# Ledger of designs, part 18: VHH binders against WD repeat domain-containing protein 83 (wdr83)

Target 1, 315 residues: WD repeat domain-containing protein 83 (wdr83), of Danio rerio (Zebrafish) (Brachydanio rerio) (q6dh44)
Amino acid sequence: MAFPQPRPQAPQLPQHLWRTVDCQQGAVRAVRFNADGNYLLTCGSDKSLKLWSVSRGTLLKTYSGHGYEVLDADGSYDNSQLCSCSSDKTVILWDVASGQVTRKLRGHAGKVNCVQFNEEATVMLSGSIDGTVRCWDTRSRRMEPIQILDESQDGISSLKVSEHELLTGSVDGRVRRYDLRMGQLQVDYIGSPITCVCFSRDGQCTLSSSLDSTVRLLDKSTGEMLGEYSGHVNKGYKLDCCLTDKDTHVLSCSEDGHVYYWDLVEGSLTLKLPVGKAVVQSLSFHPTEPRLLTSMEGRVQVWGAEPEDAAENES
Below, E stands for the ipSAE of ESMFold2; O stands for the ipSAE of ESMFold2 at other seeds; V2 stands for 0.75 times the mean of E and O plus 0.25 times the DockQ between their complexes.

## First folded at step 3 (VHH)

Design e9 (from n20 with E31T E100D I101W; framework vhh_7z1x_3)
Fold by ESMFold2-Fast, scan of step 3:
Structure e9 (fold): chain B 315 residues (1-315), chain A 123 residues (1-123)
Amino acid sequence: as target 1 above (315 residues)
Amino acid sequence: QVQLVETGGGLVQPGGSLRLSCTASGFTFSTYWMNWVRQAPGKGLEWLSGISYSGGSTSYADSVKGRFTISRDNAKNTLYLQMNSLQPDDTAVYFCARSDWYGDSHLGYFDYWGQGTQVTVSS
């Protein structure tokens, strides 16, 4: 029996507050989901990296070893390792279970703003205000980086790795995409210091936020601007941006205490989510579910598409 | 000991030019954004211009855009402000200020300031 097909459900957007975590780390400089989205990482101005349960909101482990503020962190796909970077100019590789420093990597001439594992966790990539990206082998006792990328004309603010590609955002107002397999470099000129870069989930586009209070979506292969998102405030802070789990919306932190959601294709503002009365600096979107992490001052908030009664009762 | 020392101020006629310098010591100059801020007699602080770690990005207040140029020489630990087409309302004490990512909207977050250099534009 044939019936009219029901309308596809509208994409769910995380706008319901599930929990607030007081991280006890001073300011939280970055908040990140781990690879499977079951855990979150918080990078503190108190020099600590902390691992938390998303479902329970409980602290699982504290990682101590950095000499200054922790600025970014990432988890390996198998949850066995963490990497972090700091104002102390170092990158640290950690064993998750023991909480011990596996390696402390030196070489950057200034603070390290961003760090990420490649998909296989065989390489860590770090970006510094010294204008370089350094590639480190996770499996060897090598002290020096495998490769240094120094094409940027100013500090590296953000990087992301996807398959064989590295995307960097620089204070020089350029987004650079390196094909690590082919040795090719594509440069897109934005014209204002870049605060954050990311790939779309489908791998076809790049997203960048910059100090002109604008987020831009570019076609990866051509550099054609496909979308432009504005209305938020980003004039002085290194704010995060991202895409939803299904590439339906663009999100940005804002200095006005809100997270802004825009429809990716239309560019129209869908939601202006109130977080608080301070700068929302960092965010992370869940890899497969409509869940958002936001950091403001010393607190992280976990947002879902709808209230989830079972989340508080998980054993 | 962190020090920022401004030089190059003085008396200049309207339409004239001046180049200000700020010499930095006691820290790794290339690891900070640098800014120029001024204070005219009887007025508050006005941010004028900022420059990134290696000079790859610069920004300007609308009041000075097209007339002033900020630059830096990291080998000499020196910040510059080239001021062209000076007008009497450019008369102010000019300060060199150090920052980290925080720009013109956050004047209170500049962590070190120089003592200032006086610029007077008068015929």
Scores: ipSAE 0.488, ipTM 0.781, lowest interface PAE 2.4, mean pLDDT 90

## First folded at step 4 (VHH; from a7 with T58D; framework vhh_brivekimig_d4)

Design a7d (at its last look DockQ between E and O 0.53; V2 from the best seeds 0.00; counts 0 for: pae E 2.5 > 2, unsure alone 62.6 < 65)
Fold by ESMFold2, look of step 4:
Structure a7d (fold): chain B 315 residues (1-315), chain A 125 residues (1-125)
Amino acid sequence: as target 1 above (315 residues)
Amino acid sequence: EVQLVESGGGVVQPGGSLRLSCAASGFTFSTYAMSWVRQAPGKGPEWVSSISSGGSYDLYADSVKGRFTISRDNSKNTLYLQMNSLRPEDTALYYCARDLSGWSPWGTQEYFQHSSQGTLVTVSS
């Protein structure tokens, strides 16, 4: 009897191109996985929002109703609703299946840069260049926000919701974390316009990108800086950053056509993924698998950790 | 209708100072980043400075750092450029412009909206 030799594990970083989607939406300002990672959303400079099958790369539905560029979008946990925000100063709540507008919410005084559902999809939160975050009831006929957060002294660029917490990034160079249960606010001063914020998967850290071409990891509770990641180019665009599905690496878009990966703990550059020769504006990491979406100009690419033969196609 | 009206230009000697103003109307001034752009005779447009919508972040071209200061008063819908230690190379027609991104430090033509006459600055002995 012979003992089997273990094979080396495949790399756990998405670096193998699985699909290219030509979106036909002009520039794609944001790309997002839905909650289960089987679908992707594309936010077009042509004023459209589109829903696609990740595994098949096929268009499932187009959502029209915004008067200007769509800047961000999110899907509800149960895949029944979408929300989107736009340079037209509105937030739209959509019914996924019919493609119809459920609500078109006004009130922001300027373009709306970011939008997300809370986990139960009872609320949408939106952040605007007007410096406010607005909270909207998804089930109410009222068109007024439930709450307005006006702590920022300049525009809101990014927001993320996790459980009872709201994380925001502002052009004023500050990352703000609101504890919605306790009514508390923590402010971390970065010193350069924030372009993207997110939580770590375990909820213990926050990550921010800014126009000083630096991504920073902070301890959520203390504000202690745990890591700085640089070498990419982020000087003029609202670029996305994120953590991998298991919090092993930090990722950032870059104006040089790459996505950069750094080891979270060591801070060293692990991979400089060549996406193309234009600005990589948006990325989204799969909630549970090593899969990555990137957008560059009018195309979206899906990346996996193994060649397509070993990967499952999902819709 | 978006209107941007520049003023404050003129003829000054080298080493002199001027303060340019840009009065804005027809849009919500406080929700747009703003820029100054200049065009010297025989040259293309050159970005000079930008300021965020809330005024918390400002940037400058290397050629003017330390000499020029951009500012804004959102209560008066007015953008300013304080120009000190002027040099003959600063001679140009100066424009203000909206930046549609809200924080872009480089302001491209995809982010600029020019609807102004400009104000002429001449630095000459």
Scores: ipSAE 0.491, ipTM 0.767, lowest interface PAE 2.5, mean pLDDT 88
Fold by ESMFold2 at other seeds, look of step 4:
Structure a7d (fold): chain B 315 residues (1-315), chain A 125 residues (1-125)
Amino acid sequence: as target 1 above (315 residues)
Amino acid sequence: EVQLVESGGGVVQPGGSLRLSCAASGFTFSTYAMSWVRQAPGKGPEWVSSISSGGSYDLYADSVKGRFTISRDNSKNTLYLQMNSLRPEDTALYYCARDLSGWSPWGTQEYFQHSSQGTLVTVSS
């Protein structure tokens, strides 16, 4: 007597194009899911920030107020506020519904490359080419930063906040992790300009991309390198990297028009997703579903794990 | 008003060396990546080298790699280009430029040239 063979598990990787959005913002420098993954933000070289419905693919609102390119943005957990940063050296806090500028924060001495809310949206954290990270109060009318971190010896390229921790990447080749409650700092030396940093979903690892065309996974507690992923091209652009929604794969943008996927544990290339024929500048992975956003030139694409017809039948 | 003033050019023999300087004013020098660009007679502009705002990272065109070294002194608002093993094809008017790339904090083939005389380098025997 024989048992039936188990059915093979379908891949969980977003590799099927669902939607292309022509943003009409010039180059899209960053694309971001909001906290629940139902909306997306696009940061335009035309100085605009736009909010879109992921499911409908429609423009919901345009935010105008920056004097130069918008380089990064983030949405608050409750969808009530946005923050953004720009080559105009400012950080802006926006009211989502009205589109009004709540605060326009000055103080950075150079372009601001990255910005994020903390989990409670009580502060914004921004990182600049001036080598500083600045912390801004969202609840008060105060226009000065409540904290300045100046340990970096060159520009800040990326930052991420998780609970009480701040992770930063710098052109000085270092990834820095701050414990904001205890005032502690851990430094990991990568040795090449960092372009993007993030935490693993389980919070136990950090991921960094750098201009030596290498993405590295480190154990957060020990600093040991757990994985090293290469084969893509990252020589001069600030490109995004991330982990999948279940921490199974590492992703990176590439200057060759692809998004690369590597198995996190084995380090082997799983998928080389053809996005187009230009630099893939930015990506964002859905918080809970196998869904990916990519930006290339002025277009954003939404990718899913199943063909669009199958996804419509599931809705 | 952004101002960039180049100096240090001159006439040298092939195989010789020169050190170019660029004095910057009218902006916060230490927060911009900087580049050198050159223009030979009858040719279009050619990117030569770039350096990050803090000086931690530099890039070079293939034609000058290994021979030229870019550097900066942020305390003096000055950019430098050390040019060694000069060749006749290095003859050009050299300009410094402030990098205005919105998507790169260290400058990648995008630059802004303010009006200036530049500094002339002539390599001739």
Scores: ipSAE 0.487, ipTM 0.761, lowest interface PAE 2.3, mean pLDDT 88
ESMFold2 (binder alone), look of step 4: mean pLDDT 78; pTM 0.791

## First folded at step 6 (VHH; framework vhh_7z1x_3)

Design g11e (from c16 with Y107E; at its last look DockQ between E and O 0.94; V2 from the best seeds 0.78)
Fold by ESMFold2 at other seeds, look of step 6:
Formats: sequence, C-alpha cells, structure tokens
Structure g11e (fold): chain B 315 residues (1-315), chain A 123 residues (1-123)
Amino acid sequence: as target 1 above (315 residues)
Amino acid sequence: QVQLVETGGGLVQPGGSLRLSCTASGFTFSTYWMNWVRQAPGKGLEWLSGISSGGSYTSYADSVKGRFTISRDNAKNTLYLQMNSLQPDDTAVYFCARSPDEWELPEGYFDYWGQGTQVTVSS
C-alpha cells in the first residue's frame, strides 16, 4: 500500500513580505483590496484616497475631494466606481477612470467610519459615529439617503454587505444583522465595543473584533458562539479582523505591531506575524489567493504565502 | 466656537462626595468621546475616565475605579463625573476634555479642554 505523506510540504498563509509601499498619505487609516484582488485602495489622513496595482506596487491614481481624513473606501464589482467616507461627515462616489467626484453625500451628523457598495453597486451603505447607517442610491440624483437605520445607540464602527444582508458593529457592544429584503433584524450581544465585523466566505458565520482584545466567530443563523480568539492587543483602536480566503484561519490586527492568525476550528494560535513596531491599523485579505495587505502608520505591506521569487507575479 | 465649562467643584471633607458637570457648546456633543482629567498641586496631568459618544462604553484609571463614575446626557450636552469616597489626594483641578479620535483613548491627544474646576478635600 502507498505510504501516506506525514505532513504538509508548504504553508498556505501569507507570512513572507513581498513589498512595502510608502503611500505618502500621512497615516493610512484603511487598506482594501478591490473585488478581484488586483488593485488596492489606501485611505489617508492627508485627505486623499489612492488606487494602486497590487502586483507592481505602483500608484495608479489619486482621488482628492474630502475635507478631512479618509476613513474607509470600497470599489465596485466592475472597477468603474469607488466610494469613500471621511471625518468631513460625507460619503463620496468617484468615477475611477476620470478621478472625478460623481456625488458628495451629506447628512451624517459626525464622522463616517465605514462604507461599502452592495454587490450590484446600486447602493452605498455608510456607518457613522452618529449611530446611524445610511443607504444611498448610486444611480439617482437624489441627495437624501433612501433609508436610515438608527437602532444603534452608539457609534457604528464597521459594516459589511453580503447579498441582501447588512452586518454592522457598534460601540454599544452589539453586532446587528439586517435582512434588507425582508426587513428583519437579528442582534448578537458581545458586550464590548465592536471594532470590525465580517462574514465568513461561506456565508454561514459572522466574525467580530472588540475592545476586550477578543475576536469571536458566531453562527449567523443562531447567534451561537463557535470560536473565541485572543492573545493579541486591542484596547483602544479600531482594528480590523478577517478570515482567510478558504475560511481556515481567523486574523486580527494588534496594537503590538503583529497580525495574529488562529486556526478557525481549533482556536489555537498558528502565526504571530511581525509587521512592525507600531499599531497595525488595518488589514485586507485577498478574495481568492493567500495574500494579505497590512497598514501601519503611513505604509502598506503586501504579504504572500511563499517567497516572491518562488511565485509567479502575474496579475 | 467649541466651549467646555466645568462646574460643581468645591471644598469637601474626607469621605465625602461631589458631582462635577461639564456643559458643552459649539459642536455636536453626541458625536464625540469625552474625558475627565485632573491636575493635583505641583503634579502632572492624570487621565481619570473616558466615555463613548453614545455613553455605552466607559473606562477608568485604576486610581479612581470603583469610586468615580462617568456619565453623559446628550440631550443636555453635559458630561458628568460622580466622585465618591474622596480623600485629600483627590485634591486637584478637574478638567473636561474632548477626544478628536474615538479610538486612541487615554494615551491620545485631547483637542479641547475646559478651564477646570477646583476640588479640595481637607479635614
């Protein structure tokens, strides 16, 4: 009989530094892959949004129009539009190719912490320290939101859209999931200010990070806690968390300059990735490949699962 | 213009209580995290407590935990500090301070300060 191979030959987790990008935007508040993972967005404290090639690490375009720090951004599925949000209390819809502002949307009473398109890019959703989520029609000339969600009694820190569901995290320690088609709301009480939320890739779980230095995985339909991940430091910053491209590991930024990886099922720490000596503010995982973006201060780093000279550099 | 005005200080005997108030104007109070800080005679600034914009999250320095309670009333644009079991070492000028960045609590920068209110604890 054939002998089984006793162990894996290579890890599939991003742990090798491929490149460092000095964004020249002051602090980078958020870093985001676009939908296909070939481009990245950087949100600068200098009021700029920048678009970069992931494979080349080169600047493609700068978007200027916000009056204060850019706090989050997202790209449409077809790469034709961007949305962004800022401490200037606005949401901006941009045309990618021209760099022009298509719409500048006002209405939030305070800084806007998070923004995302729905899958069809017909709606932008924004969440603010004012405790509201606002839904904006991308195709209409209307300057008013088409819907305001005001169930939270404290700031909205993070939001994600998947199909017809909206997931939000709030400083009030609650993760809220809205079924926008049916008008239903489910609330999961975590008990500590939420810093980031996301869906698992298979859509069956939600992940949340909070200021008690803990990341939690919940069953989406029941609210049952399936996993709890700690050992990192998250006590005073809005830090990102995510799942790997295959839902095998949970990741979190940390105030100690590392990105932590835990095995999703076992809950054990797999990797403590040294990014630098300052707060790792933001991260983004590639939609289909084991590739990670991190931001720390004014720089973004691209990480791969193998040394770059062993990988094909094709976009 | 942004203005923070503290009131409620005074002379108190050891073991006594005081409630400080900070009235805010010139900005949207309900969208900022707020803090209390004190300065004892001849000493540096000491952060005491912070509260989130909606009031759902509070934090305290170890020196005051269990004795002091921060709260806010966003309808009245007012921040509060309830101080119990006061001792002579609590003698200080107490300041209300605004956080510009909700997430860089107490080691962060405060962009606006009140003028302070004197609290004196003596037998």
Scores: ipSAE 0.728, ipTM 0.875, lowest interface PAE 1.2, mean pLDDT 91
Fold by ESMFold2, look of step 6:
Order: C-alpha cells, then structure tokens, then sequence
Structure g11e (fold): chain B 315 residues (1-315), chain A 123 residues (1-123)
C-alpha cells in the first residue's frame, strides 16, 4: 500500500446558482461587481441605478437622477464614488454614502454606452454613439471634458482602462488602444461591430466580442490573434465578454440564454451555462474568486463554484 | 417635431433602377441607426435594410441583398436607398424608419416613420 498522490482537480468554474434577484428596474442593461467584489451594481431601463450586497442579497441604495435608461456604471477603487451613463446623453458622478449626485456631465451628442473610472478614480471615461470618448476630471468642478477622442468613424460600444491605457470598441469594427501618457494609438481591425472589449488580467492580451458571433484574443503588443472563440450567438445585441479571475477561460454572453466558457489556451468549449430562455445581455466576473454575475431580462443571477471542493483521489 | 420625409418614388420598368431619399429633421440624425421598410399592396411590413449612425455597418434582408444599397449623408441629414434590378414584386410603399437602439436589428421596434413613397414596377 503506497502513499496516495492527489489527482489534479478540474478548474473551479462558477456553475452553481446561488441566488436570483428580481431587481424591479425593468430590463437590467448592465451588471457590475465593485472593485473588491462585495457589492454589485444594476443599471435599469427604469432610469435607476441600484447597489446590492452580494453576500446578503439585499438592496442597499437606489440612485435616481438619470432622465432615461441607465446603460453602464462603475465603482471607484475605494468604494466612495460611482459613475454611470445613460440614454439621456449624460454621465453622473455619485457619492455612494449619501446617494447624491456630485456632478451631472453633459456634452455627448447622443446616448452614452459605456463608462469607467481610471484606477485612481481621478478621471471618468465615457463612450457614446456620437463616436467620441470623453475624459472627465472627478476632483475639479469643471464641467468640460479634459480630453475628447474622436478617431472612431461610428459609435463607441465599450471601453476599459488599465494603467495608462484605454481600450475602446466601436461599431466601425475596430478595437483601439490608446497610450494616454505617450499619445500613441494602436488600431486592430476586426471587421464587425464590436460589442465589448477588455484586457487580460496579466495585461498582455486584449479580448473583443463582435456581431459576427466571435470572441477574439489578441496579443497586445503585436496584434497577433492568439485565440478565436465561437459557437455562441451574437448577431444583434451588445453582449459582454470577459476572462476569468486567473485568465484560464474566456466567457461570453449569448442570445440563446447561455454563458459560454472556452479554455483560453486550447480554445475548446468547457461549459455552456444555461442561464435562461432569453438573451443574456450582461455579465461580470469577480475580481479574485470564481464568482459570476449574469443579467437576463429584469433580474440578476449570482453563480459560484460548488459548495464543497470535489477531489477524486485514486490511490 | 421628429420628421422623416421620403422622396424619389415613381414608376419604373422591370430591370430599372431608382434612388430613394429620406430627409430627417427634429433630431440629431448622426446619432441614430436608420432603416428602410416596405409594404406591398395587401401585405405586411417587410424590413429591407439598416445602417449604423456613422454609416460603417449595413445589413440587408435576403430578398434585396445584392440589388439594394443603403447609404447616408450625415451632413445633409439624408438617408438613401439605391434600388437596382427592380421587378414587379418590388412594387410597394417604401418607408424610412428610425431605430431607438442600434443593437436589435432588424425585427426591432422603430419609434418614428416617414409617410412613405410609392414605387411601382411595371411594363
């Protein structure tokens, strides 16, 4: 009888439904974890933004001030501020604790599709159907943007900030990466309207989803395509994609009511998570744990790994 | 307030061509996706084509792909439909329609419509 050797265990992926929340906000256009993953934001077609406790499943605060649907939101790293954007053409900066509007920023000529703080929360970046990205100072009372980026030939659908870099996706089929300190721009032509962009956790790759039902992983420095992921349905909706907390898998929403998981390196489908019978429009992956938020119609679902770690030892 | 006005309809012979125009007013034209829809006599509405706000993305119904071309001129607030190789079953009233959201093509709800322009294809 020899000492047993533990077998390698399968990756822990969020596939167990922990909670369903009916947000009562009409359609939920976006769901987002806050920076530490303990709270979540829901962006409602009823014009409201709501903050929830993930662990308790309870509503903490409602933020009212937008004149039309809320399309995206983000929380600052220190949990003191929120930003949001809307079909009312505005970006709002909120004080989390008081629920009050700190600033309501105008200037976009059309609906604002995406918004995010930079890492230090010294600026907010917003992208609009008007084809511009605008950068707003969070600490000054100035109402004008400190920078406007207008290189896109069509609407901006998604943006993400990492360090000194801004990544944008446009309906013009291009993913653009700006080095904001050096003033450099790299353009990758995908050829289909971009619906979502993000960076890998290690900062070496970019990920994009587009209306050709394909998610693509590119080397950031060379533009070389490292992976191409398909089998889901993305033909007419702005759907989210992301990477897992440790860059092991690529995820995408789908119009067929599933979230698709692909192994990042092999490109093979690992899991087809049944969320429901309608379009899964938004998702957010926990910053450090295998935990997933999904939005389908008017409710958010929270998914986690199995409660008990499965170990298969064959000694 | 929002107004869409189609022009350019008329009588053409089979195999002929026609260009429709739709002039927009009362809203910021360059921030909306736009569409063409038709209704043949005694038939329901048929979506034909859509175009993104900047004009970089276009989509077509199978029935018109290769024959019709959608375009726009945002400086003139005008949407166009170039129709080639017209046949008698293309006879219809053609409407210009505004999308409230770019992401639900082409079976989406259109929030504003023009009054339409008649196209008749006959020998």
Amino acid sequence: as target 1 above (315 residues)
Amino acid sequence: QVQLVETGGGLVQPGGSLRLSCTASGFTFSTYWMNWVRQAPGKGLEWLSGISSGGSYTSYADSVKGRFTISRDNAKNTLYLQMNSLQPDDTAVYFCARSPDEWELPEGYFDYWGQGTQVTVSS
Scores: ipSAE 0.731, ipTM 0.874, lowest interface PAE 1.2, mean pLDDT 90
ESMFold2 (binder alone), look of step 6: mean pLDDT 86; pTM 0.872

Design g13s (from c16 with Y109S; at its last look DockQ between E and O 0.90; V2 from the best seeds 0.78)
Fold by ESMFold2 at other seeds, look of step 6:
Structure g13s (fold): chain B 315 residues (1-315), chain A 123 residues (1-123)
Amino acid sequence: as target 1 above (315 residues)
Amino acid sequence: QVQLVETGGGLVQPGGSLRLSCTASGFTFSTYWMNWVRQAPGKGLEWLSGISSGGSYTSYADSVKGRFTISRDNAKNTLYLQMNSLQPDDTAVYFCARSPDEWELPYGSFDYWGQGTQVTVSS
């Protein structure tokens, strides 16, 4: 009998600093890759949204129109539109090329914490401290939402859309998954305010972070707890979590100035990345490459799996 | 205009209880996290407790955990603090305060304050 194949090697993880971007936007509340990963968005406490080239680290455009801090943003799949949300209680749809406001949508009774396009960019979904999720038609001239979801008992902190499903996280300690085709709702009770939710890349699991300093992975079909990841600090901030591009590791921001990486299957800590000495507020993982964005205070950093310079070959 | 008005303070014996109220007006109360803060004679401000906009999340300073309970009634625009097992070092002016940001408890700054209500604990 032949020897079995060796275990797959752990993928290289983004741990090498490539660039630091001083955004000049006050605090950067959120950092986001666009859909193809070539651009990044920064959401500023100075009320601005900025678009940058990831590879060059250069500012491409500034979007002004919000009356208070920008809290989240998303880019459409075709790079033609942006959406953003703010403490000014509005959602804005932007034309990327012109920088003009296409629509400024009012209706939320409080700060809007999260916003995302659906995959086809036919709707925007927004979640607010008012406890509602609102769905807005991107192509209609009407100012009213298509639908309002008000099942939450407290503020909405995070939302994500995948195919026909909407995943939301609430301060009420619940993760809610809506099947929009069948009109069904599944509720998972975590018991601590949810700060971030996402789907696994294969669409079979959900991930949530909460104020009990714990990230949890659930099987979507059965509701079983598959993994529980801790050791970081998340006690008072809305911090991001995610999975790597290949679903091999779980990541979380932390109040201690690090990004934590855990092996998804084993649950063990793989890497504690030192970002700085302040709260790491936001992160975004590249859709297809081992590349990470982090925000801390007014700066965004781009991290790669290998050093950018190949100085070892210069001898 | 935004107003926060505390009531319910008074004189109580050690081991006693009081319930403070804070009535809010001039803003949408149900979309703000709210807090209680106190100032003892000759001392600085001490954050005691915070509560989320929907009331489902509460947080407490170690000095009051297990003795104080924060709550809110959004239909009445009112914040409450139930204080049990009071001791002389709980003597202070108690303020309700509004959080401009829902996160960062207990480290958040407060943008609006009430006038305060005096609590005095003495034998």
Scores: ipSAE 0.755, ipTM 0.886, lowest interface PAE 1.0, mean pLDDT 91
Fold by ESMFold2, look of step 6:
Structure g13s (fold): chain B 315 residues (1-315), chain A 123 residues (1-123)
Amino acid sequence: as target 1 above (315 residues)
Amino acid sequence: QVQLVETGGGLVQPGGSLRLSCTASGFTFSTYWMNWVRQAPGKGLEWLSGISSGGSYTSYADSVKGRFTISRDNAKNTLYLQMNSLQPDDTAVYFCARSPDEWELPYGSFDYWGQGTQVTVSS
């Protein structure tokens, strides 16, 4: 062979620490990029939600109104609204600019573990230890949910919304995918309590993490297992998992203080990122760039694929 | 107010069985993970078993795995521990305990405890 085929280029992966965010919120239970990746949210055990500029590393606003720790949050695509959920059994809709509580929604019988807007931010979806998912209208003053999904046999740990689909993970060891337009439900049995679910960027696969220290990639339409990723530790914590911005790698938090990266196709470990010496509980991957947020107890860190300013200062 | 009341303790011969019950009141039982913990004479607390709020996930300490079975009946607000093949070193006061959160260590963080029930395994 005279000219070998070019090898695929190694993808850029976030492994260089850019910033440590000084949150002062106690333990940070969840860290989230907003939809465009320019802002980040920190969910504090001190009952606060904080919004930060990613590029400047500065605090923009603190949202106070929950009665117990904040467990999850999401920002609307137009950056005008936030939603959050808490151990106080409520979901709150916030106006970003004023910091004012727009709605405080009650009805869940136990703590609310996860929350997300639909794409248009006309609905908030929340999942609770009470085993229900509740759908709330953001546009009206009604206090009742517009829908309650009660298929799960145990608590809801994670949910994600993509177009007309809702993906949920439950302690009952099942990943459920609802087609909200057709009212259909597909159930994939994992067999261990689910701690996090997400869609692949191309929308064709689902990813789940569970308490058997295993992350699994499934074909969305058939439920066939396409990949299985292990070596990390997930035995007793609600840990996040995700895919990279281009679906090249699978990531998972770990109880050993690392974030693990696996090649999606080969399943081999690519990187074991040392975040610290405690449980890494939450992560969020930038929607379009190789940037990662991590949360380890009260420490939130931003990671990039290159040192932050090395290329810009070379001249 | 939150209350947890254990019953079912007593004297049993080695190799025997007992079933403990813990009746819960003052909170929504079905939304909390629950646990059994014991304290042998002159010893510290030992976590034995935990169960998820819906009952679909259970875990056990190595010392009791295969011999003890945790279960719950959310309609009756009751937690159970079935104890089989009891040995003299199972002699202890047994407590039920409520987890304040589902995603942390199984004991040491429990927010409410029962008063305990004595189990004595003796020939």
Scores: ipSAE 0.756, ipTM 0.884, lowest interface PAE 1.0, mean pLDDT 90
ESMFold2 (binder alone), look of step 6: mean pLDDT 86; pTM 0.872
ESMFold2, look of step 7: ipSAE 0.747; ipTM 0.882
ESMFold2 (binder alone), look of step 7: mean pLDDT 85; pTM 0.865
ESMFold2 at other seeds, look of step 7: ipSAE 0.726; ipTM 0.871

